Miniprotein binders against b1l550. Designs and how they scored, part 238

Target 1, 279 residues: b1l550
Amino acid sequence: MRLPEELLERARDIHSEAPSHRIKLDRVGSFGLKVPVEFKGFLLLAEADVWVSLPEGRRGVDLSRQVEAIYELSNPPKDPFSLCREAAISLLEKLNYADSSGVSIRFDAPLQDGESLKYYGVEISSIASDEIINKIRVEILGMTACPCTAELIRAYKSSEIAATHTQRSLGILEVSTKAEHPDPDKLASIIERAMSSPLRTYTKRPDEGGLVIRSLSNARLAEDVVREMIHLFLEEFGHLPEDTHILAAVRSMESVHMHDIYAERSFSLDEIRKEISSH
Short names: E, the ipSAE of ESMFold2; O, the ipSAE of OpenDDE; V2, 0.75 times the mean of E and O plus 0.25 times the DockQ between their complexes.

## First folded at step 17 (miniprotein)

Design xc9 (at its last look DockQ between E and O 0.91; V2 from the best seeds 0.79)
Fold by ESMFold2, look of step 17:
Structure xc9 (fold): chain B 279 residues (1-279), chain A 99 residues (1-99)
Amino acid sequence: as target 1 above (279 residues)
Amino acid sequence: SEEELERLADEIRELAERLGFDEIEVTREGNRFTVEAERNGVRIRITVEVNGKEIRITVEIEKDGRRIRFMYVITDPEKLEKYLEEIERIIKMFLEYRE
């Protein structure tokens, strides 16, 4: 059923009225939108949130304009990073009463894994005001092997075995910067290279053995994984603005324990450089 | 390089021309140039600095008293064209009919 457009002349424009309580709102928007994106030749279904700030003198947000901003840009499907940055700016331009806007986009990114694919989590956002701040979070699973247990077993003179406990570990890199979003594949690669071994979609026994051997040869504490992630990040992305902020973290799902181990470090590029130069 | 800077300045000038700007001013200062233009109440300022393999592009757009600034720090020259196309699409948003 479509209502007559002439009713627009007779109905109050509720959204443009003054509110009963003049309080600014930081984020008013539509969350959980389904948008198509194109990533490295793949057509993916992504989930997006869009929002704007709402000044104290305006009762509501023009929600249809808000949703239009991202949907108009998402057809035909395009690179999610360009979509995110462009939509954030479009929101601010379309909703001129707002002093800031934001867009977040979440998807599972495909990554070649032998003859098959594996996926890692990506969430990006862009916040626009006088400037634009771009954020990306990448999460990918890898394998870690404990070096402490490996050394204890090596020292055991009655055994000719090399062994330690191995487990899945979730690596996390989160970057917030004034520059464009970093390449998610490079972030995922940094995380995987910092681990003892990558995980595979599936393996046959010879491949599985190889993964375990690789992990034993590259045993690392969760703390060492985080440090290696930071080292590799600086090598790849040290060119970003100095006020770029990074979180590097690992959650290790320890195979011999009832609990997980977690390690993290947050830093800005200028902060970490000062820290390194002091040693 | 010097020739790379001149080529990039021409590309940015052409970008502004495609968008209908006709009051385009290009200013050079060493390894940096700035393209400024205004059309229909929209002012743009695109600053490009080339340091070896790094290209830094800063875009400022002003319309109706609102100003937005964003940047790219490009270390892979193959991505330059993609970001210039994105910049063109963004500026076009401000030039399109709004009311």
Scores: ipSAE 0.729, ipTM 0.901, lowest interface PAE 1.3, mean pLDDT 88
Fold by OpenDDE base, look of step 17:
Structure xc9 (fold): chain B 279 residues (1-279), chain A 99 residues (1-99)
Amino acid sequence: as target 1 above (279 residues)
Amino acid sequence: SEEELERLADEIRELAERLGFDEIEVTREGNRFTVEAERNGVRIRITVEVNGKEIRITVEIEKDGRRIRFMYVITDPEKLEKYLEEIERIIKMFLEYRE
């Protein structure tokens, strides 16, 4: 049933009314939208959140206008980075009572693995106010081999390559910068290179053996992985603004324990440079 | 290179012209130039700094007492055109949107 248009003229604009309590809200918006994006030649359906701040004197946000803003920019589909930045800005322009806006876009990013595809999780965000801050979070699974057990076995059975337990580990890089979003493929590559071995979607028998041997020969603690991630990040992204903030983390799903091992470091580029230079 | 900086300055000036901005001023200081322009109460300031292969573009837009700033750090020349197009679209949104 479509309501008669005449009713709209008589209806109060509830959103523009004064609220019963004059309190500013930080984020009001629509979460769990589905928007098409183009990423590396793939057309993907991404999940998106859009929001704006609400001043204390306004009862509600024009949610329909928010949704329109992102979908107008999503047709035709474009890269999620541009979409995110443009949408955040568009929200501020279209909802002029807001002093801040934000957009978050999430999807599984395809990653070529020989003739097959791997993937990593990515969340792209832009927060706009007087400045725009771009955030990207990349999560990718890899494999770690424990150096402690390897050392014990080596001591017991003197071998060049000692057996050890291996586990799946989740590597995380989150970057917040005033620059454009860093390349997620590069971030994923950093995480994979920091681990004992990458995961493969499919392996032939010779490749599987090689993968395991590589892991054993490159045994790393979760702590080692995080440090390596930071090191590789600095090499690749050292050109970003000094106030760029980074979270590097690893969650190791330990195969010999009931619990996971977690390690992280949060830092700014200026902070970490000072730390490294002091040694 | 100096030639690259000049080309970029021209490109940004042309962008402003295409968008119908008036009173376009271009200032250069070493490896940095700034383009300032105004149209219908929208003021833009685009600053470009070239350091080797790195191009840093900072865009400031002022409208109705609001200011927004955003930045690009470009190391791949192929991305330059993409970001310039994005900047153009963003500025156009401010010019076209009127409540």
Scores: ipSAE 0.785, ipTM 0.919, lowest interface PAE 0.6, mean pLDDT 91
ESMFold2 (binder alone), look of step 17: mean pLDDT 82; pTM 0.838

Design xs1 (at its last look DockQ between E and O 0.35; V2 from the best seeds 0.00; counts 0 for: pae E 14.0 > 1.5)
Fold by OpenDDE base, look of step 17:
Structure xs1 (fold): chain B 279 residues (1-279), chain A 94 residues (1-94)
Amino acid sequence: as target 1 above (279 residues)
Amino acid sequence: GEIRITVEIEKDGRRSRSMYVITDPEKLEKYLEEIERSIKSSGATRIRITVEASSEEEAERLADEFRELAERLGYDEIEVTREGNRFTVEAERE
């Protein structure tokens, strides 16, 4: 049922009214939109969040304009990096009362694993104000083997290859930078290389054995994984601006406990370089 | 008017791109200083700076500043191109 246009003319613009409390809001927007994106030759349906700041003197945001902004840019589908940046800018242009905007796009990224596919989670974001800040979060599962249990078993049985418990571990790299979004495949690779072994979608029996042996031979604490992630990140992305902020984290789904082990480090490139140089 | 500055730098085959949107003219100098520091600290062998402004004259002035910056930083091959109110400064050094 379409309301008569005449009624719309009589209706107050509620969004433009002064609020009861003059307080600025940092983010107001639509969360959980679905937008098509093109990523590595795949057409994917991604989840998107769009938002802008709201000044203290305005009651509400024109949400319809926000939705229009991202969908106008989503047809034809484009890469999520460009979509985020362009949409963030477009939001500021369309909503001139906002001093900041943001777009976040989330999807599972395909990753080739032999003749099959595995995946990692990715969230690509851009925040626009006086500058554009690009953010990317990559999450990928790997396998860790516990070195502590391995050492105990070695001491007990005097075995060359000590058995130990293994578990799935989620590695996380989040990067915020004024530079372009870092390559998510590279970030995923860093996480996988920092763990005891990667996960495989399929394995033949010999390959499976090899994978397990590799894990046992490369036993790592969650703490070790995070440190290795940071090390590998610096090698690959040390050229990013000094004010680039990084979160490196691991959530280990421990196979011998009901709870997870979590380790993280948040840092800027400038901060971590100073720390390393001091040793 | 709104000024858009895109800074692309390359070092050892690695590229980074930064984008600035300047709406307050009073902040322009601060951003220019930041850009200079960034380029200098990177040791980039190639830089590409694109400036887009509301007027051609403003964009050209900024492009000239970036050309001078490139010269001051030791870049020897500098090219400035124009497309309307957009100027691109490309510079390379050995």
Scores: ipSAE 0.000, ipTM 0.223, lowest interface PAE 10.3, mean pLDDT 87
Fold by ESMFold2, look of step 17:
Structure xs1 (fold): chain B 279 residues (1-279), chain A 94 residues (1-94)
Amino acid sequence: as target 1 above (279 residues)
Amino acid sequence: GEIRITVEIEKDGRRSRSMYVITDPEKLEKYLEEIERSIKSSGATRIRITVEASSEEEAERLADEFRELAERLGYDEIEVTREGNRFTVEAERE
């Protein structure tokens, strides 16, 4: 049933009224929207959130206009970074009572893995106000091999046993910047190169043996992985604005423990450069 | 309107790109200072800066600012090209 549009002339505009309690809200929006995006030749189904701030004097947000803002821009499908940024700007323009707007887009990004594909997690956002702040979070699994256990086993039976425990570790890079979003494939590559070995969708036994040998030859603590991610990030993205903020983290699902190990470092580019230059 | 600035740099054969979208003209000077600091700290040997603005005159003025920036940072072979409302400043050094 569709109601007659003439009723709009007679109905109160509830959203533009003052609320009973004049309290500003930071985020009011629609979360969990499904949007198509085109990423490096792939058409992907992404999940998006859209929101705006709501001033203390306005009772409600025009939620249908929020949803329209992103869907108008998503047809035809386009790259998620342009969609994210453009939708955030459009939200702020369309809902001119808001001080800020935000858009988040989440998807699984494909990577070539031999003759197959593997995937890593991407979440991007753009937050618009009197400036635009772009954020990206990348998560990818790799393999880590414990160097401490490897040394104990070497001391026990030198040259006869090359062994240590290995486990999946989740690497995380999160970047917040006023510049364009960093390329997620480059962030994923940084994380994988920091690990003892990448993970594969599948391998034949000789290839699997090679991955294990690589991991044993490149044994790293979770702390080592975080430090290496930071080093590689600075090599690739040190040109970003000085107030760019980064979180580098690893969650290691230690195969010999019932619990996970976690290491992280957050920093701005200005901060980390000063720290490194003091050494 | 909106000002879009793309900064491409190259150091030791590696290339990277940053894009700046400026919606508040009062923030423009801050972004120009940030871009200059970022190029300087990068140690880039080649740069390519593309400017798009709401008018051709505004884009050209900003391109002149970036040409002067490249000169201040010691770049040579500075070339400015025009493609409608898009101006490109290319420069290299040693």
Scores: ipSAE 0.000, ipTM 0.329, lowest interface PAE 14.0, mean pLDDT 86
ESMFold2 (binder alone), look of step 17: mean pLDDT 84; pTM 0.839

## First folded at step 19 (miniprotein)

Design ya1 (at its last fold request DockQ between E and O 0.98; V2 from the best seeds 0.83)
Fold by ESMFold2, fold request of step 20:
Structure ya1 (fold): chain B 279 residues (1-279), chain A 95 residues (1-95)
Amino acid sequence: as target 1 above (279 residues)
Amino acid sequence: SEEELERLADEFRELAERLGYDEIEVTREGDRFTVEAERNGVRIRIEVEVNGKEIRITVTIEKDGRRIRFMYVITDPEKLEKYLEEIERIIKMFL
């Protein structure tokens, strides 16, 4: 049922009124929206949140305008990174009472894996005010092989046993920058290359054996993985602005423990360069 | 180098012209140029710096006393056209 438009002349505009308590709000928005995006030839259904700041003198946000803004930009479906940046700016332009806006978009990114697919997690955001800050978080699983146990087994009796415990490890790279969002496939590749071996969707027996042998030949502590991620990140993305902030982390689901191991380092590009150059 | 920089400046001039700007000022200082224009109260400033294969683009849009500034650091020349199209779409939002 559609109500008569003439009612708009009689109804109060509740949102434009002053509130009873004049308190600024930092984030007012629509969360959990489903938006179509196109990522490297794949059409995906992503989840998005949109918001703006609300000044102390305004009772409510025009929420329908927020939803309209992102859906207008998502038709036809387009690159999620462009959508994120453009939507954040559009919100700020359309809702001129706000001093900031934000958009986040989350999806599982398909990645070619031989004749099959695997995936990794992506969350991006853009926060707009007088400057635009873009953030991307990538999470992907890999395999790690423990070098401590490998060394103990090598030294035990004779060296006839080539073994150590292996496990899935979740690698995380999060980048916050004034520049455009980094390519998530490159971030995922950095994480995988830092692990003892990548994970595969499936393997035949000869290929499976090769993965295990590779992991044993490239044994790494969680700490080693984080350090390698940072090294590889600097090689690939050292061109980003100096105040770019990075978090590199690993959560290792150790196969011989009841609990996980966690390692992380956060830094700005300026900070880490000074640290490395002092050694 | 010089031809590449001149072509970039021409592309941004043409971008502003497509958006309806008619008083477009382009200034150059070495490997850097700036495009400035105003139309219907929307003022744009596009600063481009070329350093080897790296292209840094900073866009400032000013409307109704509000200023919005964003940037790109392009190391893959195949992405330049994509970001030029994005910049054009963003400026159009204000017009």
Scores: ipSAE 0.743, ipTM 0.914, lowest interface PAE 1.3, mean pLDDT 90
Fold by OpenDDE base, look of step 19:
Structure ya1 (fold): chain B 279 residues (1-279), chain A 95 residues (1-95)
Amino acid sequence: as target 1 above (279 residues)
Amino acid sequence: SEEELERLADEFRELAERLGYDEIEVTREGDRFTVEAERNGVRIRIEVEVNGKEIRITVTIEKDGRRIRFMYVITDPEKLEKYLEEIERIIKMFL
């Protein structure tokens, strides 16, 4: 049942009214939207959040207009990065009372692994005001082998290949920049290369054995992984603006403990360059 | 690099023309150029800097006393066309 359109003429615009309390809100929007995106030849259903700021003199946001803005841009499906940037800008233009807007898009990114697929988690966002800031967070699982236990076992048994405990580790790179979003596949690759070995969705026995041997020969602390991630990031993405902010982190799901080991470093490109140059 | 800079300047001029801008000013300063144009109170400023293989594009759109600025840093030439198309779509939102 559709209400008569004549009722719209009689009804107060509740959203445009003055609020009972004149307080600005930073974010008002729709969270948990599902939007189609095209990524590396895959059509994916991504989760999206859209929001704008609300001035103190306005009771509510036109939420329907926000939803329309992102869906107009998502048909036909496009890459999620362009969608994110365009949608953030579109929100500011369409909702002229807002001084800021934001879009976040989340999905599992497919990554080819031989004849199978693995994946990494990605969350991209764009925050628009006088300037646009783009943020990307990539999370991918890898494997780490403990060098400390390896050294103890080596010392005890005098073996060339020392057994050690191995575990899954979650690597995280988060980048905030005034430039466009960095390539997520490159970020995922950096994380995997920083670990003892990548994970594989499908392994034949010889491949599995090789993977484990590789991990044992490349044993790394969680701290080593983070430092390696930073090093590799600088090599690949050193061209980004100097005010680009990075979070590099790892969460190691230690197989000998009930708890995880966590390490992180937050830095700007300018800061880390100065740090490295001082050595 | 000079030929490349001129080509880029032409591409951005053409972009402004396609968008219906009639007053387009292109200013070159060394390894950078700026395209400025105005149409129906929508002002655009596109700054392009070329540093070796890196192309930095900064777009500023001004409308109704508001300013929006966004930037691209392109190291892969294959992405240039994609971002040109994106910039065009974005500016079109304001027209």
Scores: ipSAE 0.810, ipTM 0.929, lowest interface PAE 0.6, mean pLDDT 92
ESMFold2, look of step 19: ipSAE 0.736; ipTM 0.910
ESMFold2 (binder alone), look of step 19: mean pLDDT 83; pTM 0.842
ESMFold2, fold request of step 20: ipSAE 0.742, 0.720; ipTM 0.913, 0.907
ESMFold2 (binder alone), fold request of step 20: mean pLDDT 83, 84, 84; pTM 0.846, 0.851, 0.847
OpenDDE base, fold request of step 20: ipSAE 0.808, 0.800, 0.796; ipTM 0.931, 0.928, 0.928

Design ya10 (at its last look DockQ between E and O 0.89; V2 from the best seeds 0.78)
Fold by ESMFold2, look of step 19:
Structure ya10 (fold): chain B 279 residues (1-279), chain A 97 residues (1-97)
Amino acid sequence: as target 1 above (279 residues)
Amino acid sequence: SEEELERLADEFRELAERLGYDEIEVTREGDRFTVEAERNGVRIRIEVEVNGKEIRITVTIEKDGRRIRFMYVITDPEKLEKYLEEIERIIKMFGVD
């Protein structure tokens, strides 16, 4: 059943009224939207959130207009990064009472893994006000090998045995910048190169052996994985604005422990350069 | 490079013309140029700086007292056309009334 359009003339515009309690809200919007995106030739179903700020004098947000803004831009499906930046600006332009808007988009990014695919996690956001801040978080699993146990085993029986415990580790890079979103594949590559070895979707026995041998040859502490991520990041993305903020982290699911090991460092580009140049 | 700067300046001038802007001013300061234009109360300013392989583009749009600024730091020339198209789509949002 569709109600008569004439009722719009009689109904109060609840959203534009003043609220009983005049309190500004930072984020009011629609969360968990399903949005199609096109990424590297793949059509993916992403999850998106859209929001705007709400001033103290306005009772509500035009939620249907918010949803329309992103869906209009998502048909036909397009690059999620362009969609994110454009939708954030569109929201701010369409909802003139807001002083800021935001869009986030989450998807699993495909990555070639031999004859198969693997995936890594991507979450992007764009927050628009008098400027736009773009954020990307990349999470990818890799393999780490403990150097302390490797050294102990090497010393055992003047060692003819090369061994240590290995485990899955989750590497994280998160970048917040005024420039366009960094390429997620480059971020994923930085994380994988910092680890002892990448994980594969599956391996045949000879390839599995090679993976383990590589891990033993590149045994690293979680702390040193984070340091290597930072080094590689600076080589690839040192051109970004100086106030760009980065978080580099590793969560190691230690195979011989009941608990995870975690290491992280956050920094801006100008901060880390001063730190490095002082040594 | 001078040839690259001249090509980019022409691209942005033509972009403003395609979107119906008048009062288009292009100014150059060495390896930098600025395109400024106004249409029906919407002002745009596009600042471009070329430094080696790096192209920095800053876009400022003003409408109804609101200002929005966004930027690109392009090191991959294959992505330049994509970002020019994105910039045009964004500017067009402010001209649809």
Scores: ipSAE 0.729, ipTM 0.904, lowest interface PAE 1.2, mean pLDDT 87
Fold by OpenDDE base, look of step 19:
Structure ya10 (fold): chain B 279 residues (1-279), chain A 97 residues (1-97)
Amino acid sequence: as target 1 above (279 residues)
Amino acid sequence: SEEELERLADEFRELAERLGYDEIEVTREGDRFTVEAERNGVRIRIEVEVNGKEIRITVTIEKDGRRIRFMYVITDPEKLEKYLEEIERIIKMFGVD
């Protein structure tokens, strides 16, 4: 049922009224939208959040306009990065009372793994105000082997290849920059290369054995993984603006413990370069 | 690199013209240029700096007292066209035509 349009002339615009308490809100929007995106030849249904700031003198946000803004840009489906940036800007243009806007888009990104597919998690965001900041978070699972246990076993049995416990570890790279979003596949690759070994969707027996042996020969602490991620990131993305902020982290689901091991470092490119140069 | 700068300058000038902007001014200083244009209270500024294989594009749009600035740092030439198209779409959102 659709109400007569003439009723709109009689109804108060609740959103434009003064609030009971004159307080600015940082983010008001629609969360958990589903939007189609095109990524690497795949048509994906992504989850999206859209929001704007709300000034102290306005009771509510026109939420319908927010939803319209992103869906207008989503048809036809486009790459999620462009969508994110364009939508953030569109929100500010369409909602003139807002001094800031934001868009976040989340999906599992397909990654070729031989004849199969694996994936990494990606969340891309754009926050617009006087300037636009683009943020990307990539999460991908890998495998780590513990060097400490390996060393103990080596010492005990005098074995050339020491057994050790292995576990699944989640690597995380989060980048915030005034530039466009960095390539998520490259970020995922950095994380995988920082692990003892990548994970495989499926393995044949010889490949599985080789994967494990590789892990054992490349045993790394969670701390090692984070440091390696940072190192590789600097090599690949050193061209980004100096004020670009990075979070490198790993969560290792340790197989000998009931808890996870976590390590992280946050830094700007400027900061980390100064740190490294001081050695 | 110089040829690339000139080409990009022309591209952005033409973009401004195509979008109906007037008072287009192109300023070049060494390895950078700036395209400025205005129409009906909307002002656009596109700054391009070329350093080796890196192209930095900064776009500023001013309308109704609001400024929006965004930037691209392009190291892959294959992406340049994509971003140019994006810039065009973004500028069009501000309704000069």
Scores: ipSAE 0.761, ipTM 0.910, lowest interface PAE 0.7, mean pLDDT 92
ESMFold2 (binder alone), look of step 19: mean pLDDT 77; pTM 0.775

Design ya11 (at its last look DockQ between E and O 0.95; V2 from the best seeds 0.80)
Fold by ESMFold2, look of step 19:
Structure ya11 (fold): chain B 279 residues (1-279), chain A 97 residues (1-97)
Amino acid sequence: as target 1 above (279 residues)
Amino acid sequence: SEEELERLADEFRELAERLGYDEIEVTREGDRFTVEAERNGVRIRIEVEVNGKEIRITVTIEKDGRRIRFMYVITDPEKLEKYLEEIERIIKMFGLE
């Protein structure tokens, strides 16, 4: 049933009224929207959140305008990074009363894996005010091999045994910058190259053996993985603005322990360069 | 290069013209240029700097006393056209028609 359009003339505009308690709100929006995106020729279903700030003198947000802003830009489906940046700016333009707007988009990114595909997690956001801040978080699983156990086994009297425990490790790179979002495939590549070996969707027995041997030949502490991620990041993305902020982390689900190992470093490009140049 | 800078400057001038901006001014300082334009109280400023393999583009849009600034640091020349199209779409959000 559609209600008569004439009611718009008689009804109060509740959203434009002043609230009974004049308190500013930081994020008011629509969360969990499903949005089609196009990434590297794939049509993907992404999840999006949109919001704006709400000044103390305004009772409500025009929620239909928020949803409209992102859906207008998502048809036809397009690159999720462009969608994210454009939607954040569109929200701020459409809702003139807001001091800031934000958009986040989450999806699983396809990555070629032999004859098959594998996926890694991507979450991007854009926060618009007098400037736009773009953030990307990439999470991808890899394999790590413990160098401590490897050394103990090497030192064992029958040192002909080449062994250590291996496990899945989750690598994380998170970048906040005034520049456009970094390429997620490059971030994923940095994470995988810092690990002992990548994980595969499936392997035949000879390939499976090869992955294990590679991991044993490239045993790394969680701390080493994080340091390598930072080194590789600086080589690839050192051109970003100096106030770009990065978090590099790894969570290792140690196969012989009841607990995980975690290592993390946060820094700006300016900070890390000063730190490195002091040596 | 000099030729590349002139091409980019022409591209952004044509972008402003396509969007109906009348007061378009292009200024050049060595390896950088600035395109400024105004229409119906909306002012745009596009600053471009080429440094070797990197192209830095900063876009500032001012409307109703509000300023919005965003940037790109392009190292992959294949992405330049895509970002130019994105910039045009964003600027268009602030105009009529």
Scores: ipSAE 0.721, ipTM 0.897, lowest interface PAE 1.2, mean pLDDT 88
Fold by OpenDDE base, look of step 19:
Structure ya11 (fold): chain B 279 residues (1-279), chain A 97 residues (1-97)
Amino acid sequence: as target 1 above (279 residues)
Amino acid sequence: SEEELERLADEFRELAERLGYDEIEVTREGDRFTVEAERNGVRIRIEVEVNGKEIRITVTIEKDGRRIRFMYVITDPEKLEKYLEEIERIIKMFGLE
């Protein structure tokens, strides 16, 4: 049922009224939207959040305009990076009372693994104000082997290849920059290369054995993984603006403990370069 | 590099013209150029700097007292056309068409 349009002339615009308390809100929007995106030849249904700031003198946000803004740009489906940036800007243009806007798009990114697919999690965001800041978060699982246990077993049994416990570890790279979003596949690759070994969707017996042996030969602490991630990131993305902010983190689901081990470093490119140069 | 810079300057000038902007001014300073244009209270500024294989594009749009600035740092030439198209779409959002 659609109400008569004439009612709009008689009804108060609740959103434009003064609020009971004149307080600015940082983010007001629609969360958990589903939007189609094109990524690496795949048509994916992504989850999206859209928001704007609300000035102290306005009771509510025109939520329908927010939703309209992102869906207009989503037809036909486009890459999620362009969609994110364009939608953030569109929100500011369409909602003139807002001094800031934001868009976040989340999906599982396909990654080729032999004849099968694996995936990594990605969240793409753009925050618009006087300037646009682009943020990307990539999460991918890998495998780590513990060097400490390996050393103990080596010392005990004098084996060339020391057994050790292995576990799944989640690597995280989050990048915030005034430049365009960094390539998520490159970020995922950095994370995988920083671990003892990547995970595989399927393995044949010889491949499985080789994967494990590789892990044992490349045993790394969670701390090692984070440092390696940072090192590899600097090699690949050192061209980004100096004020680019990075979070590198690992959550290791340790197989010998009931808890996870977590390590992280937050830094700007400028800060980390100064740190490295001081050594 | 100089030829590329000149080509980019022409491309952005043509973009501004195609979008109906007036008072288009192109300034060049070494490995940097700036395209400025205005129409009906909307002002656009496109700054391009070429450093080796890196192209930095900064776009500023001013409308109704609001400024929006966004930037691209392009190291892959294959992405340049994509970003040019994006810039065009973004500028079009500000109501000249």
Scores: ipSAE 0.777, ipTM 0.912, lowest interface PAE 0.6, mean pLDDT 92
ESMFold2 (binder alone), look of step 19: mean pLDDT 79; pTM 0.795

